# VHH binders against Serine carboxypeptidase-like 19 (SCPL19): the designs that were tried, part 16

Target 1, 268 residues: Serine carboxypeptidase-like 19 (SCPL19), of Arabidopsis thaliana (Mouse-ear cress) (q8vzu3)
Amino acid sequence: SLLVKSLPGFEGPLPFELETGYVSIGESGDVELFYYFVKSERNPENDPLMIWLTGGPGCSSICGLLFANGPLAFKGDEYNGTVPPLELTSFSWTKVANILYLEAPAGSGYSYAKTRRAFESSDTKQMHQIDQFLRSWFVKHPEFISNPFYVGGDSYSGKIVPGAVQQISLGNEKGLTPLINIQGYVLGNPVTDKNIETNYRVPFAHGMGLISDELFESLERSCGGKFFNVDPSNARCSNNLQAYDHCMSEIYSEHILLRNCKVDYVLA
Short names: E, the ipSAE of ESMFold2; O, the ipSAE of OpenDDE; V2, 0.75 times the mean of E and O plus 0.25 times the DockQ between their complexes.

## First folded at step 4 (VHH)

Design v27 (framework vhh_7z1x_3)
Fold by ESMFold2-Fast, scan of step 4:
Structure v27 (fold): chain B 268 residues (1-268), chain A 125 residues (1-125)
Amino acid sequence: as target 1 above (268 residues)
Amino acid sequence: QVQLVETGGGLVQPGGSLRLSCTASGFTFSNYWMNWVRQAPGKGLEWLSGINTGGGSTSYADSVKGRFTISRDNAKNTLYLQMNSLQPDDTAVYFCARSYVEIDSGYTRYWFDPWGQGTQVTVSS
């Protein structure tokens, strides 16, 4: 694992403890799941520990840190094409809880599979992989084993979150070690409507300079200004959304320096 | 039957060049974004480059930017990767991958689908 002391786009050292790392899972270590771990700002030794599930491959690595319950947010329209500026948020659940942001399944953020077959996923496979990840993570972080543990996610993770809790409980009952101190789950709703949030992401990315004028105009034309409930048979809109996702993934992966960084404002 | 067949790999000296090809069959090639992905010995998959349906827009990983060039010929159902200034750490199996998109309640998911066996590139003296 790596203790991260600064992030591109944030001035100065981070005022919270951030750890990142990989956990190998699968029968031959064929899947590497990446996590961001933010310790509670109040009392990490005793405060709740929650794993937060952020979603699928369309979300870049930065989404885990920027979800509504995390300590960081984009600083609006100050992006100039190099690094999106970041600021602290007062809404953060990390003021009273330890939060482990998991990039799952393989293909989400920095998480990857070493073979094509291991890359394939399903809801059921994700539930099992989350349990496998946690058992391995707690072996490496035994100081957190006694903290009350919760599985969290937004409302579109509705079946994954309860399913993961069930897998953890069944594993405990069968004697799998370490025993996870599971207390329940939390399902959060987005601050704004899901369709509104999705529809605003594309104009927001364009306003931030993260996508080109040409791509934005193509998206407006082919998708009619609606980027939710897109008909997959609308090939032009679908292809333009693929271009949007490629652009966003490439941009954000470049803006998080997690290992062997050479940038002058990163503490080394 | 969707199939991607990668060719053009081989042994090359540091500083050398190779051109990889990927021939597609079983789907309408011109309707999809295409990508190159590699896997070095003992390491995971690394995305290298993507190209849009018409070939007019391309993107590259920083590790290969300025050295590799992606292109496509829709009439021949073929994707290319021109690799220049090859380095020993470019040694890997190179896969041609189709972008697959799933729209889930307004949220987009996509995959890199390497359907072929890949082509081995070895950069060594």
Scores: ipSAE 0.000, ipTM 0.142, lowest interface PAE 16.7, mean pLDDT 70

Design v28 (from z12 with E102Y Y106S Y109E; framework vhh_7z1x_3)
Fold by ESMFold2-Fast, scan of step 4:
Structure v28 (fold): chain B 268 residues (1-268), chain A 124 residues (1-124)
Amino acid sequence: as target 1 above (268 residues)
Amino acid sequence: QVQLVETGGGLVQPGGSLRLSCTASGFTFSNYWMNWVRQAPGKGLEWLSGINTGGGSTSYADSVKGRFTISRDNAKNTLYLQMNSLQPDDTAVYFCARSYLYVGGSTKEWFDPWGQGTQVTVSS
């Protein structure tokens, strides 16, 4: 796993502890699930631990970190051609809790499957994979085994969140190890503006080194700094955004700050 | 200074009704989820009900569903709990608390801040 000490767009070192990594699950490690882990700013050793499940496809986990209940937010509502600035939120849940943001199922964010069959998902399969992920994660993070544990997600995760709690409880009763100290669940309705999130994600990905300079320059030139609700007649912008989406889905980096993907795209 | 003040508690007979109020000051009330929680003598905290920022979405613990109704008036910065068909097991100190999201299960760590509480006693 990687300890992340700084982020593009945030001046200076992070005032909270952020870890990222992969956990292998499934038959012979056919699925690799990616996580962001933010430790409590109050008392990590004793404060609650919550896993936050994605409610939709794509960047839901990073969106939770940046918008739903995490320590960071985008500072402004305008893109100015540079890395978007980040600021601390005054009311972050990470002030009082440890939060584990899981990118699930495979195909969400940096999480991936090694076979087409492993990529296919259902609600039941996802609930089992979440349990497998947690049992493996606690083996690697035994210092958190005794913390009160919660399963969280937005309203789009309403079926998955209670189902995962049920699966964890049944596993505990059957003697699966390690025992998870499950206490309950959390549900919410994310109130983020998708257009603003999309517009900031492209320059943020570039600032993190996740897309090439060439792709980013083509996106800025063809899209005029607007990366959402693009005019359907603007084929150059649309093609470059498809290349961006493909690039982000193909990244298998062990270090989120170090790798660029390479795909075909249309120059402006 | 952020403040939450609960009122409306008291002594009622089984089957009776009470309406609790929580008045908020020092923050933008309409930007927060609001909750009611209680603590019976010698027991831990129990979450009862939550309401979203606009009042259009509500949730209830199974123990009070159908008997209690949560509501809010953002113009008055006030949260309400209408309690009907009260039973002796409803005897507790009742607190209001703001939160960022809906929470299920029992924990005080998700709420910020808590009010001082109002005592409800149900006995003949």
Scores: ipSAE 0.026, ipTM 0.449, lowest interface PAE 6.5, mean pLDDT 76

Design v4 (framework vhh_7z1x_3)
Fold by ESMFold2-Fast, scan of step 4:
Structure v4 (fold): chain B 268 residues (1-268), chain A 125 residues (1-125)
Amino acid sequence: as target 1 above (268 residues)
Amino acid sequence: QVQLVETGGGLVQPGGSLRLSCTASGFTFSNYWMNWVRQAPGKGLEWLSGINTGGGSTSYADSVKGRFTISRDNAKNTLYLQMNSLQPDDTAVYFCARSYLEVSGDYTKYWFDPWGQGTQVTVSS
């Protein structure tokens, strides 16, 4: 795992502790799940620990960190052709809780699978993988094993969240170790400015160097600076947004390749 | 059942060329962006190239840009990868992968499915 001390778009060092890393799960470690872990700003040792499952299969855990419960937000309409600026939010749950943002299933954010079969997902498989992830994560973070633990998510996680709690409880009853101090779950839809959030993601990717100047210029021209609620009949804008999404997928693939570990890839 | 079948791999000498094909079934091929991905021995997955639904927009990884060309024939439900100037480090299993937009909450994400069985390309003398 890595401690992250600064982020593009945020001036100075982060005033909270952020860790990122992978946890291997599945048969022969054929699934690698990525997480962001933000420690409580008040009292990490005693404050609740929550795993937060982001909205839907298309939204990475960065959505929770930036847009839902996390300490950072985009600063209004301050986009001027550079990396969009970030600011601290006073509404962050991380002021009183430790939050573990999980990218699941494989294919979400930086999470990946080493075989085609391992890449397949279902609600039941996700619930099981979350339990496996947590058991392994607590082995590496034993200092958090006694904290009251909660499973959280938005309405897209409505079936997964209660199911994950059930899997954790069943595992505890069966004697799986380490024992997880599960206390319950929370479901919610955090109030955010969807238009600002959506409209900032394309310029953010460009500022981070994740898409080309040519693609960004084409997106600005064809979409008129609005990258949400795009009319599907606007073929130029829609096609350019598909190219943008493809480039983001490419970046995740490239980041997987930066892992300096020997792996054997076995097809189903 | 979604199926992608890759063909055209084989043994080739450095500097040679190969053309890979990927035939799709079980879904409406023309509705999806398509991609080529490879895995070299002892390495992770590497995305190589993508093509939009109509074939008019393409993208390439820096490692293959200028040497590989992606194309598609929607009437035949087939994706192609023309590989030129092959190098020993192009030795890998090559997969075709379907991708699609998923709108979830405040974000639009592009899903990337490596569902083909793969075809082996070996570049050696």
Scores: ipSAE 0.000, ipTM 0.116, lowest interface PAE 17.3, mean pLDDT 70

Design v6 (from z12 with E102T V103I G104S T107S K108E; framework vhh_7z1x_3)
Fold by ESMFold2-Fast, scan of step 4:
Structure v6 (fold): chain B 268 residues (1-268), chain A 124 residues (1-124)
Amino acid sequence: as target 1 above (268 residues)
Amino acid sequence: QVQLVETGGGLVQPGGSLRLSCTASGFTFSNYWMNWVRQAPGKGLEWLSGINTGGGSTSYADSVKGRFTISRDNAKNTLYLQMNSLQPDDTAVYFCARSYLTISGYSEYWFDPWGQGTQVTVSS
């Protein structure tokens, strides 16, 4: 595992402890899962430990570190074509919790598989691999085995988060070692209703700086705050949602981390 | 694989009472905390109450505290909500939802409203 002392876009040394590494899983060790681990800034020895599973489309677990609950965020409203500048967030969960960001399944971020078969994944396979990852991770980090442990994720991870908790609990009951001190789970956006979740994604993207203020304001005006089941005859709302989709696709498909998306069409 | 079926809704006058039931199948009911959530027409979901695996610990939203009582019967895989002193603003579709454990000090709850819910209408 490696201690990371600095990050591109952040001026000076990191004021928190960041570790990265790989954990080999599978009976033959044919899957390598990558993680980012941030220690609590308050009391790492006793504060909760949470694994954060980022399930959002086109997003690796670094999205949690940068966008959801981590210590860093993009600085300013515009991406100017250089390494994006980073700043500390005042609302980071790492001020009171240790957070382990997992790149899963194989093919996400830096995680990889040695064979095509090992690369193929399903929800059930991911749940088992997360348990395997954690058992191996705790062997390497025994100082955290006593901390209250939680599984967390965004609403895109709704099936994976509870399934991973079930696998951990069953493993504990069957005598798998080390025993994981599982206390529960947390899900950002506590609803699994697809329409409600879809309606939250546009404000979330705006709050995280992934779309411009102009696009967000146009979406609010043209769509009346409802971004799902849109009437196709509402051309302004429909076209603004296309701009949103294009923006989000460009961010992920080009491997570009942007604070704001640059699109030429704003219709309201 | 998870099935949650809510029953017991209906039309009731202000000040009346209803008892809702939720029957669970496809998972081990006794391993989960259970919750009641409602959705009024055109509104978002509102969490109402939660109960731990053994039934000994309960929590309630301020809007229903003192009027509603959550309970469970693990032998029957059934969750209940006794609703007293019903008011017109209690009109909503009521859902049951499972969670493993609720994190104290955080506002987030996971729930999984896979059922159609049960409609409660409070009017004269």
Scores: ipSAE 0.000, ipTM 0.114, lowest interface PAE 18.1, mean pLDDT 70

Design v7 (from z12 with E102T Y106S T107P K108E; framework vhh_7z1x_3)
Fold by ESMFold2-Fast, scan of step 4:
Structure v7 (fold): chain B 268 residues (1-268), chain A 124 residues (1-124)
Amino acid sequence: as target 1 above (268 residues)
Amino acid sequence: QVQLVETGGGLVQPGGSLRLSCTASGFTFSNYWMNWVRQAPGKGLEWLSGINTGGGSTSYADSVKGRFTISRDNAKNTLYLQMNSLQPDDTAVYFCARSYLTVGGSPEYWFDPWGQGTQVTVSS
């Protein structure tokens, strides 16, 4: 893997640690998957690790790095048909998390296959390849094996992200090594659908340090692991979710990912 | 440098209307989702409304839905909030903020308010 100290379009050295590389997977190493890895700016040794999967066939994971949750953005009005200029963002998730941006399947960005048969993809094949990629990646990056691990992506990755988590869990159960410290997954929607309630947001907020350990433990106990379609008669769960909503509604600054949740909640 | 300047606040009686404006500079306004957020005395920030890059899709907090209307003019790099049927509990400093659509948590929580805001006071 290569440590990247500068990027075309960004003036001067990068103020964060960026690594790129290939991981060989598949039969006889028939597939080479490319990744961008950005270390947490806070505490990479202990902060969560998330793999980010960009949705859509042939889409580059650079879109996650540049537009979704990474430290860089394009200066659109300065683009002149050559190298696009880049600038830092103040709200990047990489301020408190390590993010591994994977280019999958083969044919996405710099990822490639050595044969036409290896190049052909399906949702199920991609889920298996992501698990294979991670097992191999952790062998080369054993210092991250104990970090809490999450699988993330946009809503177009809705089948792939949960399927990859399932493959990782099944591999762990079957005794595949190294054991991956999988904690959950994250999904977004490129069109805002604020009416979709999902179980992943509470554990994700906790894993990212946005809510306290005490609030998360109270939510787990009072809500029985379900944070959507909550029975209105479960007042303890409803009150704790209200505390969660209040905490999240106050996160707006340049340090948006730092813990600031100090609201009252009810014990389980 | 990114700059957002909010104007249009003031004193208004309950049931009245105000129109807020936010002028943007230092970035390509049409590439960003834009939002309105407010902070009432002694309270945290509350997201109110968001609008997509082209202006065709909007969203609102339940507290303001049906009363407030967000809009934008990309040719003028300006964001607007039309506020109708104002109530005393709408009293707050109002800020505009840019955002990208993000995942995990609401997109409304992943933005940077800029400028000093504009004060809205609803009182008889």
Scores: ipSAE 0.000, ipTM 0.128, lowest interface PAE 15.7, mean pLDDT 71

Design v8 (from z12 with P113Y; framework vhh_7z1x_3)
Fold by ESMFold2-Fast, scan of step 4:
Structure v8 (fold): chain B 268 residues (1-268), chain A 124 residues (1-124)
Amino acid sequence: as target 1 above (268 residues)
Amino acid sequence: QVQLVETGGGLVQPGGSLRLSCTASGFTFSNYWMNWVRQAPGKGLEWLSGINTGGGSTSYADSVKGRFTISRDNAKNTLYLQMNSLQPDDTAVYFCARSYLEVGGYTKYWFDYWGQGTQVTVSS
């Protein structure tokens, strides 16, 4: 539902079409899954459509948009205390494909559940919810129903991706509508500099409003801009990174777009 | 210049065997997943098998599991497909294709280079 025309760290308007939104799923609509949708830069009406599943508890699908196969990458090799600059990548799959980045299960990125029971997840439940998400998403985006459809993901999603394909096929057989034009899947293990990625995710999360100013400032002071391989004797940095992880993984409000971090900082 | 060249196709009787080869040049072969894809007369492309960069991980379409074996020799820049228990409906043009990631199902959009293909005909 929201067209995004700019991103923190990227100079000027985006040269591709980016949409974000929520899809309600679950038996009572008690799960809200967040997505980023990037249209193909070549021919969105006919190019393939892929849903990209980013694995890892607390990992946002923004990682897929930035690092795995999306149009953006962090510029430079060092975090300097400001929002990291972004640049276009020439190897993006969005040059030839429409990519839907899903934040699942509830508790990943902006995705949340309205009840404690709805938050509880398993691999099977997640596969089911992905199918439910897609059926609802296609109702809102009927122009993409005929595009050949693929399920993709990183190495952590290796079990979820084939399971989601199976659930989509079973849903088609059960007569669930709309019919999804499922053609196959893609699995990858993107080679990324984990230290650079980790260092840039914290300030990027702050720039995107995913963490509070107080938490970000505390992280900068206690960690000195290095958010990986933290010395265990640096208790303030370690505790603040745990608060960051808790904030990114917690489900808080049933009608709030942004999560509320309910974590106390340890300061002297 | 990237080039993939398939050889080894031909006419074979039902129940017979063939080994296809694909010779790669113009790139570092050991950095890429390699795949076999076929197209039968009047049908679309069907992905058959993929193999990772080192050759230790393989995947297969249900239609060929247990009958076909993919392998590679990185020292020779060559990809192989051993086809056993061939059936008339295995008749198709067979292509080798390069990818960055593991690919499954009909995924022509994720292959950046293809060979010209080699014809396999299974008939009496």
Scores: ipSAE 0.012, ipTM 0.405, lowest interface PAE 9.0, mean pLDDT 74

## First folded at step 5 (VHH)

Design t11 (from t4 with L104F; framework vhh_sonelokimab_d1; at its last look DockQ between E and O 0.03; V2 from the best seeds 0.00; counts 0 for: pae E 19.3 > 2, unsure alone 64.4 < 65, placed apart)
Fold by OpenDDE, look of step 5:
Structure t11 (fold): chain B 268 residues (1-268), chain A 125 residues (1-125)
Amino acid sequence: as target 1 above (268 residues)
Amino acid sequence: DVQLVESGGGLVQPGGSLRLSCAASGRTFSDYAVGWFRQAPGKEREFIGAITWSGGSTYYAVSEKGRFTISRDNSKNTLYLQMNSLRPEDTAVYYCAAHLKYGFGYRTAEEYDYWGQGTLVTVSS
């Protein structure tokens, strides 16, 4: 592990404690998971500890650190070829919690596997690996074993976080050490049930006032309340869905408070 | 499972236009974001652009500067790529891709689960 006192793009020393390192997992130690650990800025000893799992799957947990709930953010929106400047955020959860940003599975961020086979991953495997990681991590960080522990994540982690919690709990029941003081989990914009989520796009739009009552009623009648995987032969439903699409055409679908500018360029 | 089949490729003169199509199998087309990639001989596969499930948002590579337009017709399970002002450097095999079922992001090849066989576009005088 390494205590990070400064970062490129940040002026001066970091005003919070950041530790990075690898944890070897698996019986053969063929998976190395990288992490960022930010101590609570209030009271590390008593504040909750959260492991944060970035979705994707396979996205680096640095996204959590820099784009979600961490203490740092980039200044500006575009990469200009130089070291991007960093600034402190005012909304960081690290103000009141210890957060362990895990890069998982292998292949995410700096996490890697030593064999091709070890690079193979599944949701279930990831849940087990998270538990293994935590057990090993806590051995090296015994001062945090008693902290109330939570599992957090976003996006695809909606598929992982509940299972990880279950795995941790089962491990505890089986007598695995150290006993993890698991209290619960937190999800942001999680992937949960595909059909429910997909189908809810239309009623959500209506609820947000993005489509009219009339259109929504027509959609409900013609599509029978099912707005995904519709039968293309249902012309009425198809037409209404086209109208829906038209209404949504000027709205940024990933963030409805933003205008659809038609073009969103990839950062160089 | 989703199968993707590209069509519309061919020979075109510099400055010309071409419209590619990608036909998706099944009824789950509208559940996926879909995108276009291309790969020239000896070069890496590069992102062209993507479109969200409803067509409400489109994402393009910076280098395209509006020359390429992506659209979709979910009723036909079809993705389109309108290419204008074509240049010799646009010569490549163009691939249609469907996003991870629960994927996050649109800009890298790793974000996509399904790929077509590709269609060759040659821009030459």
Scores: ipSAE 0.006, ipTM 0.199, lowest interface PAE 12.4, mean pLDDT 90
Fold by ESMFold2, look of step 5:
Parts: structure tokens; C-alpha cells; sequence
Structure t11 (fold): chain B 268 residues (1-268), chain A 125 residues (1-125)
């Protein structure tokens, strides 16, 4: 795991504790699930712990961190081709709760699978993977085992949120360890401008070093600063977004934050 | 460019079942979030459900849970809508729709860039 002290777009060191990392799941470790973990600003030892699941097409767990209940928000609503500035929010749930932001299933955000079969997903498989993730995560974070635990997510999470609670409860009843102090679930909607959030995903990935300057500049030129609902006749923009997606879908290895994606095709 | 063609519509009795297909050409569904909408005469297009770019997660309108199942077969570049326990109010033209992987709204028609021509489903005794 990695303790993160600063982020591109935020002035100075972070005034809260942020950890990122991967947890391997599956029989042969063929799925790697990425997470962000923000400790409560009040009393992390006693405050509740929540896993936050962001649902819907094209939305990773970073949507929860930046647009729902996390400690950061983008400062403005205009995009100028650079990493947007970040500021603290007064509405963060992490002022009184510890929150895990899980990227699931494999293929969401930085989460990946090592085989094509391991990329296959269903609601039921995702619910089981969340339980596996949590048990493994708690082994590495035993100081949080006793905290009251909740599963949360937006309404786009569908059955995933209550289903994960049921899987955790069943695992406890079967004697799976560590026992998780599950108390229930919370459903809510993100409070965001969808267009602004989507338009910042590509510059944010660039600012984190996940895509090359080359690919980012090609995206900027071809897409005109709009990376969502792209005109389908704009083949250059569409091809560059496909390269971006391919790059992000191949993220693996515990050193992922240091790797740049390669651009392998020419703008059309 | 992607072209979407729906099929499988027709007349069905109340309580019956029907499976709709949406075939795509020009590009694969793996590049798109895809969904189903319907429009009854004189009404706005109504969201039924969508499936994510990862191909595993599905999202449904509350009124349609338990009766309808969305799936896709990427090897055939085809999206399916299985409809069970059909009711007369399900009578409508059913549309397949797609938008690029990097869009995030999926419940409103305005978020979708590509549309099929529609297939009529009539539920009547």
C-alpha cells in the first residue's frame, strides 16, 4: 500500500491521511482491486468504517472521492488543458468516518484482471469479490476490525450494496475470518455536474502519470476538451479515447503509479 | 460509424415473454455503454436499463426489476432484452441505444449518441 502525501492540483501536503493500494483476490490472485482509503479526521480508531461503491457506466470509485462524500472537490468548472485545482470540502463524510473507495469490478479505474476470464463480471460475482476484498484488507489493517462497518453507494449501485451486506453477513455466519462488524448500508446519489466530472477524468489520469504526455496532448487536440458524448464522426477523438481506455484497462503490478501507458497508434 | 438494428418485437399475450435483440455493426459494444429505452404513443422515451462497459454490471429502472434482463454477447456484437411477465402497459416501440465508454449518465435519452430504429412490442389479449 502507499501513503499519499500530495496530489497534483492540490496546494501543499494533504491535511488528511490517504492510502492507496491493491488487494489480490481469486484462487491464483488473478484479480487486483485498487482502493483509496481516507481515515476519519475526527477519531479513526472509534469512528465507523465504510466501503463506498460508485455505480453506473463510466464511473470509477474516484467519483465517490471527488464528487460525492470525500474530502476534495475540483475548484472551478472550466477546463483549460491542465490538471484542475483541488480544494477541501466542508461536506466530507471523512470528517467523521473512515472510507474505503473500492474500484470494482476489474476494469474499473486502476483495477485489473490478469486473464480474460477473470475480467468477466456479474452482480453476484462482484458481491463475492467485495467480501473477499474486505476480509483480505482487514488482515492487513487489523486496527479497524472492531469499528462499526457499513457498505455505502449511490443508487446506481443497484443490488450491489445490499447484496454485499448479505455476503458479508453470510461469511460471518460461516465462520470466515476476520469477522466484520457489519451494521448495515447507506444509499445516496452523487452531487456532481456529470459533464465536469467526466471531463476531468482524462486530465486527472495524466496528472497522476498514468498516461503519457503524448497521448494526453493527442486527446486534447482531437477532442477539443470534451471527453464525453463525443461526436461519433470524430474518428481521431474516438480512436484516442479507445487508446486511453486500452491503456487504463491494462493497469497491473504493485508499481502502477510509476508506469506510463504507451501510445501505439496514429491519430486518424 | 456504429449502426444499431433491433429485432424480435411482435404481438404477445399478457403474462407472456419476449426476447429483443440489438445487432451492432461498424464498432463493437465493448466500446460503449448500451441500454434499452421504450416509447409508448404520446409519451416520452422511458429508460428500461443499461449494461456497463465492463459487460457485467446491469442497471434497471425500478419499475422493471425482476421482469427484465439485459445481457450481451460480444462475440456476436449483440445486446439482448429478455422481458417476462409482460403487461399491456409494456406496449411500446423499444429502442437500443449506445454512448461512448467515457460518458457517465445512462438514464436519460440525451446521454446516448446512437439509436436504433426501434422494434414494436404489443401486449394484448
Amino acid sequence: as target 1 above (268 residues)
Amino acid sequence: DVQLVESGGGLVQPGGSLRLSCAASGRTFSDYAVGWFRQAPGKEREFIGAITWSGGSTYYAVSEKGRFTISRDNSKNTLYLQMNSLRPEDTAVYYCAAHLKYGFGYRTAEEYDYWGQGTLVTVSS
Scores: ipSAE 0.000, ipTM 0.114, lowest interface PAE 19.3, mean pLDDT 71
ESMFold2 (binder alone), look of step 5: mean pLDDT 76; pTM 0.787

